# Designs tried in a protein design chat: VHH binders against q9c0h5r722to879. Part 2

Target 1, 158 residues: q9c0h5r722to879
Amino acid sequence: WSSESIKKPMIVTSDRHVKKEACELFKLIQMYMGDRRAKADPLHVALEVATKGWSVQGLRDELYIQLCRQTTENFRLESLARGWELMAICLAFFPPTPKFHSYLEGYIYRHMDPVNDTKGVAISTYAKYCYHKLQKAALTGAKKGLKKPNVEEIRHAK
Short names: E, the ipSAE of ESMFold2; O, the ipSAE of OpenDDE; V2, 0.75 times the mean of E and O plus 0.25 times the DockQ between their complexes.

## First folded at step 1 (VHH)

Design s12 (framework vhh_7sr4_2; at its last look DockQ between E and O 0.02; V2 from the best seeds 0.00; counts 0 for: pae E 15.7 > 2, unsure alone 62.6 < 65, SAP .695 > .668, placed apart)
Fold by ESMFold2, look of step 2:
Structure s12 (fold): chain B 158 residues (1-158), chain A 119 residues (1-119)
Amino acid sequence: as target 1 above (158 residues)
Amino acid sequence: EVKLVESGGGLVQPGGSLRLSCAASGSIFSIYAMGWYRQTPGKQRDLVADITSGGSTKYGDSVKGRFTISRDNTKNTVYLQMNSLKPEDTAVYYCATDYSEWLPGMDVWGQGTQVTVSS
């Protein structure tokens, strides 16, 4: 977990657009999680995150790696809960690439054990929900995101 | 295939109450949201209320404070308690759910039940 901005994406890329968008994406993730100031309400921040991952396929694995980073060793309970919530929201719209699928599945699986839970944050419950969404997204991945996400779909995905 | 069975429609006087129910049956894995829409002849369907699997609710402006949506996740059934009914609430009420596609949004619809508010 980090409270600071990043200057480079987590995944090495030569795509100039992806590099710039990865840094902005991290700011949006921090805003949704409450770790960075935001003027927009959480639903609209989540909409922006989901829209970026839906529209820029090369950004999807980066998005999930950033979420894994921000939910690892995160001692801010509200932030931690919002990070898992955002992961579940994004998995409603697009899967990671097949190459990254196994990593994300393993990450989620490791958090399904109730020993990871803390007071007021049931990480295992969020992880089980994300696991289900990941499996469904893998089944429908080629057809996922045929239309741009909207705010009502984001609310339903929470 | 998910099938929706609606019940509870009918005639009621202004100021009265009515309770609609909608049960989902069949293969019901991954039902995320259930809700109610209504339609008068010649108009598009309007949201009345919906409720997510986690219990988050949303209401149309004209029914907020008068209608209450609830669900029983063990039965995949949603209820709409309609209080203080007005003649403008007269419509065909449709149950819907977002079961059959990974895209959020209502994909499966019932056949509709008539609600008529008249003296």
Scores: ipSAE 0.000, ipTM 0.179, lowest interface PAE 15.7, mean pLDDT 77
Fold by ESMFold2-Fast, scan of step 1:
Structure s12 (fold): chain B 158 residues (1-158), chain A 119 residues (1-119)
Amino acid sequence: as target 1 above (158 residues)
Amino acid sequence: EVKLVESGGGLVQPGGSLRLSCAASGSIFSIYAMGWYRQTPGKQRDLVADITSGGSTKYGDSVKGRFTISRDNTKNTVYLQMNSLKPEDTAVYYCATDYSEWLPGMDVWGQGTQVTVSS
């Protein structure tokens, strides 16, 4: 977990557009989680995050690794819960690449144990939901392609 | 799934040249950034050179101007051309994918190839 901006993407890339979008994405994630002042309501911030990942395929793994980092050793309970919500939202619209799938699956699986629960956040419940969404997204994306994010589905995804 | 196989190491005298090759399998699209690292006994691995999928390169200070990293994405192969070799270049050289510094377990490493520079 970090409260600061990032200067470079977490996944190595030479694409200047992807580098810029990754840094912008991190700020949007912090805004949704309440760690940075938001310019829009949370629903519209989530829509921007999901739309960036959907539109810029090269950002999808970057988006998920940023969420993994922001849900690791995060002592702010509301922020932690929102991070898991945002992961569930994004998994409703697109999976990570096949090479990142195993890492993300393992990350989510490790958090399914109730020992991860805090007094204010049922992390294991969020993780179980995300695990199911990940498997569904991977299967659907491989067979039928991915649908564009929209506000109404985001309301139901979290 | 992805495996890296290194070749080209050997014994060479100071001032000589060697070209190392790293062949990747299971990655037809070559979306990985790739790096060459070296390790001497009892020390951690140091970055020699890296190259992104798009061809941008970075070199360690001790090898700038002497070594050149390149790649052929159609062959899924990365090369390290080593010129003006010095005794201090003696090390085991490793090829690796450079996916993310935050996820070292996602990186794939080759078996290593020994380079010895000695008279």
Scores: ipSAE 0.000, ipTM 0.288, lowest interface PAE 10.6, mean pLDDT 80
Fold by OpenDDE, look of step 2:
Structure s12 (fold): chain B 158 residues (1-158), chain A 119 residues (1-119)
Amino acid sequence: as target 1 above (158 residues)
Amino acid sequence: EVKLVESGGGLVQPGGSLRLSCAASGSIFSIYAMGWYRQTPGKQRDLVADITSGGSTKYGDSVKGRFTISRDNTKNTVYLQMNSLKPEDTAVYYCATDYSEWLPGMDVWGQGTQVTVSS
């Protein structure tokens, strides 16, 4: 977990668009998690995050690794819960790439142990939910069609 | 239902110019932004330029200074003036509209028009 912004993508990439968007994406994640001042309500912030991942395939692994970062050694319980929630939301719309699948799967799996649970935050429950969402997303792929994610879909993905 | 009709694509030599047009029809009163994207086979679709109803513009880095997007609200049409074209500009160019100022991405897409820059 970091309270600071990132200066470059966490995953090395040659894609200039991903490079450009990665830092902004991290800020949005921080906003949703409550670690940064938000310009919009959390639901709309989540929608923006999900939409970025949905519309930019090259950004998806970056998105998920950023979420892993922000849910690792995060002692802010509300922030931590929101991080996992955001992961679940994103997994409802798109999977990571096949290359990144195993990493994310392993990360989620490790957090499914109830030993990780704290007062007020059932991390294991979030992780289990994310695990199922990940498996489903891996099979079905990203949300299909021309219409981008909407607020209602975000609400249902929580 | 909003429909988009693109035109103006074609073959041009390096250094040449093209002007793309996209006309929107249907229930278009709520359109916030119109834009152009491009895609090559096997790659993701990337923003070329977009313009809000108020005239605010955004450009992809690779086309800044060479391409100009404009909009005629009376005709519900968006234009892309492409100057100093390069071979790397070769792609299918898609017109798109967005109904939301809050979220990125477009809601409606055209069928695309081929732009080929080659000697």
Scores: ipSAE 0.000, ipTM 0.217, lowest interface PAE 13.3, mean pLDDT 89
ESMFold2 (binder alone), look of step 2: mean pLDDT 77; pTM 0.774

Design s13 (framework vhh_7sr4_2)
Fold by ESMFold2-Fast, scan of step 1:
Formats: C-alpha cells, sequence, structure tokens
Structure s13 (fold): chain B 158 residues (1-158), chain A 119 residues (1-119)
C-alpha cells in the first residue's frame, strides 16, 4: 500500500506508451480507493481503469500488480474494500496474461481464508468473488474475445 | 497519445455566431470533465465554459446567456455554441480535459482555434 505517486511501472517494460499509462493508472486506482482526490465520480473512474486495461494489453499485468500492492497491508478499511471491488470490476473484463495468472491466483487464494477478515471488511468474501471472476475471465479470454467495458456492466461487476 | 483537436474558428461580424468543436482521442472521454478557455495576447487564459462527466455546466460571467457548452460522448466531442458575438470575444479558444490528478486543473490542451470578431 502507498499514498504516493509512482515514478515508474512495477513491472519492467520498454514500451514508452505502457510506462506513461502505468503511472496514470496508479493515480486512477488511488482515486477509486479514496486515497487521492478525484474530479469524476467513482463509477467513471472505474470505467477509465477498466478501459485502459482492456485497450492496452501490455498494461493488464501492471494493473493487477498495482491492485495487489494497494490491497497489501492497507489499514484504511474503506480504501481496502474499494481496492478489492476494483479488482473484481477489472476481472469482469479481462484476465492477466497466462504468465501472471499463477501469481494473481495465489495472491487472491491466500486471502480467501476468513482469518484475513478485519472487523469492518470481509476480505475473504471479496477474494472468493475475485477468484471466481479470474477463472471465468481466463476461460472466456481463451475461447472468445473480451467485451469492451461500459458503465452498466461495471455497476453489475461489483 | 492524448489529442484534442479544435475546429470551427474564424472571422465573424459583431452579432454573429460560431460553433466550435473539439474532437478528443486517447482517453475515456465520457469519464472526463471538458472545458473551453480563451486567451488574448498579454493576458492569462480565462474559463469560458466547462461541462462535467455528468453534464452539469458552468460559464464565465462575460459569456453567460450567449454561449452554450455541450458534449456528445458517442462522438468524443465537446462543443461551444457562441451567439451574439462581441469584439471582446476575440481570442484563441482552447479545449481542455480535466485531469484525474491532485495538483493539476487541466493537463490536456488543444492547440487552439482563433476567433476574430470585427467589422
Amino acid sequence: as target 1 above (158 residues)
Amino acid sequence: EVKLVESGGGLVQPGGSLRLSCAASGFTFSSYAMGWYRQTPGKQRDLVADITSGGSTKYGDSVKGRFTISRDNTKNTVYLQMNSLKPEDTAVYYCAAEPFYDSELYDYWGQGTQVTVSS
């Protein structure tokens, strides 16, 4: 978890466009989680995050690792809950790459035990939901193309 | 790459009308507030009008009742309808996208389009 901006992507990349998008993405994630001031409503911030990951394939693993960081040792309960919500939203539209799948699966699985729950946030419930969405997204992406994010589907992604 | 491309400027007589358009690409247009600013030589940029992602509008005092801002999210375009133009409206008009950042009001700007109101 960090309250500061990032200066470079968490995953090494030589792509100039991906580097710029990764830094912008981190600020959008902080805005959705309530850790940074936002000018748009949360639903539209989530749409921007999902659309960046959908449209820029090279950004997808970076997006998920940023969400893992922001949900690790995060003691702000509202922020923690929003981070898990945003992970669920993104997983409704695209999986990580096969190379990153095992890492993200392990991260989510580790949080499925109720011992991870805090008094104000049922992390295990969010993690179980994200685990289900991850498996579904990976299967859908392998068999069929992925659908472009839209506001209505983000509302239902939870 | 983020791009904002203005069009519709030109020379018009006092009392005339112009419609400016700003075509946006490289970001999720529907998520951003959009604005029009203008600048005359030797002065700072002034807010003409803005429109939020939800459609709420605000206008500078000098243009209220004469100008109308609108947006079309299906075309990724923001418009400025300018009526009852005055010589004082002569300026370069800039399209801007409101940033999702703490320290910046607008971080994406168009190149500007010249509006000249003279007889």
Scores: ipSAE 0.000, ipTM 0.091, lowest interface PAE 19.7, mean pLDDT 77

Design s14 (framework vhh_7sr4_2; at its last look DockQ between E and O 0.02; V2 from the best seeds 0.00; counts 0 for: pae E 19.7 > 2, placed apart)
Fold by ESMFold2, look of step 2:
Structure s14 (fold): chain B 158 residues (1-158), chain A 120 residues (1-120)
Amino acid sequence: as target 1 above (158 residues)
Amino acid sequence: EVKLVESGGGLVQPGGSLRLSCAASGFTFSDYAMGWYRQTPGKQRDLVADISSGGSTKYGDSVKGRFTISRDNTKNTVYLQMNSLKPEDTAVYYCAKDFSYEPLGAFDIWGQGTQVTVSS
């Protein structure tokens, strides 16, 4: 977990556009989780996160790694719950790449054990839900069509 | 060897009911969540319902209020009670092992599926 900005993506990439977008994406994730000041309400912040991951395929694995970082050793209970919620939302629109799938699956799987729960947040329940969504996303692929995600689809994915 | 076998599909009239069963073996059934998915010809699989090891349920929007997922840990079986069936429910229904404490080597721990057809 970090309250600070990042200066480079967590995944090594040769794409300079992806590097820049990774830093902006981290800010959006922090905003959704309540760890960074935002003017927009959480629903619209989630919309922007999901839209970036949907539209920029090279950003998808970075997005999920950032979520893993922000849900690891996060003792801010509301922020922690919102981080897992955002992971579930994004999985409604696009999977990670096949090469990253096993990493994300392992991360989620490790959190399905109730020993990881905090008193105020049932991490294992969130992780089981995300596991389900990861399985579905792997079968269906990314959201079909040329239409970007909209607020109703985000609301449904929560 | 994890094995899931679906049964109970068939042809029903609109408004009718069916009860699907999924017999599970090869793992400690009571420790894991289970789910039902469906696939129509030419389309991708959709979530129908899932149920946690503790009995908590979730449903896809198109089936909530009409379908009920349940489990019997003494029989290692997951059920899907389908009421008020509509033609758009026509699909192959698949049982799936949804949660695991064991590493999954594949994303298709599914049964063979059972056909449900709603038509008159």
Scores: ipSAE 0.000, ipTM 0.095, lowest interface PAE 19.7, mean pLDDT 77
Fold by OpenDDE, look of step 2:
Structure s14 (fold): chain B 158 residues (1-158), chain A 120 residues (1-120)
Amino acid sequence: as target 1 above (158 residues)
Amino acid sequence: EVKLVESGGGLVQPGGSLRLSCAASGFTFSDYAMGWYRQTPGKQRDLVADISSGGSTKYGDSVKGRFTISRDNTKNTVYLQMNSLKPEDTAVYYCAKDFSYEPLGAFDIWGQGTQVTVSS
């Protein structure tokens, strides 16, 4: 977990667009998690995050690894819960790449152990939910069609 | 092709030392965090130690003070110095590569592993 912004993508990339968007994406993640001042309500922030990942395939793995970072050694319980919630939301719209699947799966699986639960936040429950969402997303792929994610879909993805 | 090859394992007496090496190829080694894991039959793979691209280290509780992870970017190699070995350290040790410069507890690529046996 970090309170500071990232200066570069967490995953090495040569794509300039991904490089630029990665930093903005991280800020949005921080906003949703409550670690940064938000310019919009949480649902709209989540929508923006999900829309970026949905529309730009090259950002998906970056998005998920950023979420992994923000849910690792995060002692802010509300922030931590919201990070996992956001992961679940994103998994409803798109999977990681096949290459990144095992990485994310392993991360989620490790957090499914109740021993990692903190007072007031059942991380293991979030992780289990994310695990199922990940498996489903891997089979079905990203949301199909030209219709962008909407607020209602975000609400239901929680 | 990305490849990790472990070496340095073997049989050692309690209190002894071993140094494991992991030779990496097929990627820009200096850009990624690396780690060592160990696993016994029927049990989960556990983190032993990891090291960021910048050299920041983290250790499992059971090995703190006894094991040291390091890396040589000029040789594309990550090392695990194991001192004061105990029978409980007996396991297959695996080298792993992270997707990021910072280790997050999960890795994308694994070596084949090297057996470490601590026994009298």
Scores: ipSAE 0.438, ipTM 0.743, lowest interface PAE 1.0, mean pLDDT 93
Fold by ESMFold2-Fast, scan of step 1:
Structure s14 (fold): chain B 158 residues (1-158), chain A 120 residues (1-120)
Amino acid sequence: as target 1 above (158 residues)
Amino acid sequence: EVKLVESGGGLVQPGGSLRLSCAASGFTFSDYAMGWYRQTPGKQRDLVADISSGGSTKYGDSVKGRFTISRDNTKNTVYLQMNSLKPEDTAVYYCAKDFSYEPLGAFDIWGQGTQVTVSS
């Protein structure tokens, strides 16, 4: 977990557009998690995050890595809960690439043990939900096209 | 062709030393974090050591102070210097390339492994 901005994407890329979008994405994630001031309500911040990942395919693995980083060693309970919530929202709209799937699956799986629960945040419950959504997103992406994010579906994904 | 080739494994007595090498090809080696993992029969692979593209290192608790990871970007090679070897270090050692310049544990390329046996 970090309260500062990133200067380059966490996953190596030569695409200048992806580099810029990754840095802007990190700020939006911090805004949703309450670690940075936002000019929009949380629902619309989540919509912007989901829309960026949906529209920029090269950003999807970067988005999930940033969420993993922000849910690791995060001692701010509200921020931690929001990070897991945002992961569930994004998994409603797109999976990571097949190559990245195993890493994300392992990360989520490690958090399904109740030993990870803290006072005020049932991390294991969030992780079980995200695990289910990851498998469903991977299956949906393989069998049919991905639908554009919208406010109503984000409300239901929470 | 993208691949990792390990070498340097073998049989050694307790207290001995070995140096493992992992030669990388087919990608810009200096841009990525590299790691060494080991696996014993019936157990999952566990982290031995990793190194970022910038040279920052991390070690598994059981090997701290005895093993040293390093990299040579001119030779596209990552190394594991193993000192004061114990029977518990007996395992197949795997080299891995991370997706990132930092060791996130997200690997896309693995070597085939090299056997290290520490016995009297």
Scores: ipSAE 0.013, ipTM 0.448, lowest interface PAE 7.8, mean pLDDT 84
ESMFold2 (binder alone), look of step 2: mean pLDDT 82; pTM 0.822

Design s15 (framework vhh_7sr4_2)
Fold by ESMFold2-Fast, scan of step 1:
Structure s15 (fold): chain B 158 residues (1-158), chain A 120 residues (1-120)
Amino acid sequence: as target 1 above (158 residues)
Amino acid sequence: EVKLVESGGGLVQPGGSLRLSCAASGSIFSDYAMGWYRQTPGKQRDLVADITSGGSTKYGDSVKGRFTISRDNTKNTVYLQMNSLKPEDTAVYYCARDLTYEWGDSFDYWGQGTQVTVSS
C-alpha cells in the first residue's frame, strides 16, 4: 500500500505510452480507494480505470499488480474494501494475461481464508468474489468479444 | 474516446474581453468536472478555473473576479468568459477533464489549446 505517486510502472516496460498510462492509472486507483482527492464520483473513476485496462491491453497485468500492492498491508479499512471492489470491477471486463494469471490467482486465493479478515472488512468475502470473477473472465478470454466497460455494468459488478 | 476542442482565442488589447469555448465529444460530458488551464512557454500548466458536474466553481487567485467558468450540458460545452484582460493573461489556454480537487496533478483528457495574447 502507498499514498504516494509512482515514478515508473510496477512491471518493467520500455514503451513510453505504457509508462505514462501506468502512472496515471495508479492515481485513478488511489482516487477510487479514497487515498487521493477526486472531483468525479467513484463510479466514474472506476469507469476510467476499467476503460484504460480494456483499451490498453498492455496495461492489464500492470493494473492487477497495482491493485495487489494497494490491498497489501493497507490499514485504512475503507481504502482496503474499495481496492477489492475495484479488482472485482476490472475482472468483470478483462482477465490478466495467461502468464500473470497464476500469480493473481494465488494472491486472491491466499486471501480467501477468514484469518485475513480485519474488523470491519471481510477480505475473505471480497477474495472469494474476485476468485469467481477471475475464473469467469479467463473462460470468456482476453481476446475478441470482450465487452467495453460502461456505467451500468460497473454498478452491477460493484 | 473523449475529444476536447477549444475555440475563441485571439489577440486583444489590455482591458478587453474574450470568450473561450470547449466542445467535448466521445463520452458523457455532464457527469464530469471540466476545467480551463493555461501555460506560458517553459512553465507548468496552471489552473484558471474549474466547474464540477453540479456547477460548483473554483478559480485561480490571479483571475478571481475577472473570469467566469460555465457549462452547457445540452451542448457538451464548457465556457470561459475572460474580462479585464491583462498582459500577464497571455498564454495558451487548455480545456481539460479534471478528476482532482488539488492542483490538477492528474488530468485524463486535454484539448489542443488556444492562444490568447493580450498586448497593444
Scores: ipSAE 0.000, ipTM 0.151, lowest interface PAE 16.2, mean pLDDT 76

Design s16 (framework vhh_7sr4_2)
Fold by ESMFold2-Fast, scan of step 1:
Structure s16 (fold): chain B 158 residues (1-158), chain A 120 residues (1-120)
Amino acid sequence: as target 1 above (158 residues)
Amino acid sequence: EVKLVESGGGLVQPGGSLRLSCAASGFTVSSNYMGWYRQTPGKQRDLVADIYSGGSTKYGDSVKGRFTISRDNTKNTVYLQMNSLKPEDTAVYYCAAEVYDFWSGEYDYWGQGTQVTVSS
């Protein structure tokens, strides 16, 4: 977990545009989680995050690793809960790449044990939901293609 | 720090067997993606076998039925058991891991490679 801005992507890339987008994405994630001031309401911040990941395939793995980082050793309970919410929202619209799928699956799986629950945040419940969404998104993306994010669908993905 | 050290490569006759080992440190092999890739001079690295965090495995078409990937959780090591070796299996074999390091921003790690030569 970090309250500061990042200066480089979590996943190494030579693409300058992906590097810039990754840093801007991290700010949006912090805004959704309440760790950075935002001009827009949380629903529209979530829409922007989901739309960036949907539109820029090269950002999908970076987005998920940033969420994993922000949900690791995060002692701000409201921020922690919002981080898991945002992961669930993104998984409603797109999976990570097949290469990153196993890492994200393992990360989520490790949090499904109730021992991970903290006062005020049922991490295991979020993790179980995210696990189900990840498997569904991977199947849907492989067979049907992915739907563009919209505000109504984000509201129902929470 | 994340570190991968391969061993077990060498010279073997066609039809022989060899077991490669990849000793990992800085992370847990049972919880992360691990793979074996190979490279012949002038060619790109090709997937030989991989094992996912959940335990599912995939194999390259040329090695199915002959090679087996496995993990030993107590030794934090991943293995590639190679049976019925053919001259076309001659390559440098690389161990790969996908482990997110929050401090470096890296998630792809590679070992130094180990040479496997199949010849009479």
Scores: ipSAE 0.000, ipTM 0.114, lowest interface PAE 17.7, mean pLDDT 79

Design s17 (framework vhh_7sr4_2)
Fold by ESMFold2-Fast, scan of step 1:
Structure s17 (fold): chain B 158 residues (1-158), chain A 120 residues (1-120)
Amino acid sequence: as target 1 above (158 residues)
Amino acid sequence: EVKLVESGGGLVQPGGSLRLSCAASGSTFSYYAMGWYRQTPGKQRDLVADITSDDSTKYGDSVKGRFTISRDNTKNTVYLQMNSLKPEDTAVYYCAAHLEYPDSWGFDYWGQGTQVTVSS
């Protein structure tokens, strides 16, 4: 977990556009989680995150690794809960690449045990839901994504 | 974890209406499938209605067309609107929460029940 801005993506890329989008994505993730000031409501911040991942296929693995980072050793309980919520939202629209699938699957699986639950945050419940959504998404949306994000489906996914 | 609290039960005349509410505590309500079950003396508990996390609904044959289940994820509440009530609808009504994992019911949480009596 980090409260700072990032200067480069967590996954190495030579694409300058992807590098810039990855840094903007991290700011949006922090805004959704309440770790950075936002001028838009959380629903519209989530829509922008999901839309970036859906529209920029090269950004999907970066998005998931950033969410894994922000849900690791995060002791701010509301931020932690919103991070898992955002992962669930994104998994409703697109999976990671097949190369990243095993890493994300393992990350989520490790959190499915109730021993991961903290005061007020049922991490194991979020993880079980995310695991189910990951498997569904991987079957049908690996290349193009499942569907274009929209406000009503994000509202439902929360 | 979720804790479930039912309300809205009571005594009503045949042909009347009642709306039951089930308030859930906990941050992950939207991930649970929610259901209403009822139990009459000497019988096992049977399904009245359920609603999935995707808002798909299912009803018991005896209540189809008369009862409507709905949920409000903003308020962590599930509702059962009961219309055209009959004496045979008299029962204790229970709210239940089921976690989908991966393709089966995970955790079962139950409320304490609320009495519905349909009598002249």
Scores: ipSAE 0.000, ipTM 0.196, lowest interface PAE 15.9, mean pLDDT 79

Design s18 (framework vhh_7sr4_2)
Fold by ESMFold2-Fast, scan of step 1:
Structure s18 (fold): chain B 158 residues (1-158), chain A 120 residues (1-120)
Amino acid sequence: as target 1 above (158 residues)
Amino acid sequence: EVKLVESGGGLVQPGGSLRLSCAASGFTFDYYAMGWYRQTPGKQRDLVADITSGGSTKYGDSVKGRFTISRDNTKNTVYLQMNSLKPEDTAVYYCATEIYSGEWDLYDYWGQGTQVTVSS
């Protein structure tokens, strides 16, 4: 977990556009989680995150690794819960690449044990939900195209 | 239609080994976790081992170090290698998976079971 901005993407990339988008994405994630002052309400911040990942395929793995970072050793209960919510929202619209799937699956799986629960945040419940959304997203991507994010779908993905 | 078919059960002496197989069909095997459970008469089913689509494994305390779960995505098959078998391992062994059937619903699917008997 970090309250600071990033200067570089967490995943190495040669694409200059993806590098700039990754840094902006990190700020949006912090805004949703309450760790940075937001310019819009949380629902619209989540829409911007989901839309960015949906429209810029090269950002999808970066988005998920950033969420993993922000949910690791995060002792702010509201921020931690929102990080897991945002992961679930994003997984409703797009999976990571097949190469990153195993890492993200393992990360989520490790948190499914109730021993990870803190008073006020049922991490294991969020992780179980995210795990099943990840499976569905991967299958949807394999069978047909991914649906564009919208406010109504985000409301239901929470 | 989701179908799980177990094989490889049998009678072995204590200290022996068995390899169980579960052939899966009717779903995209590569994307789902697979598990092995066992049941003795009059008791509920207990987790023996599970393996995620990415290969992360978990074992029940009583089998850890003796049993190994693995999967072969090219054959849509999950395996359970059982070493150093003990009489208390005697049970019907079931292959299982949870399939995402709709937006919010998971459905458990179970095989028919295969009998493992460990006796003198």
Scores: ipSAE 0.000, ipTM 0.168, lowest interface PAE 15.1, mean pLDDT 79

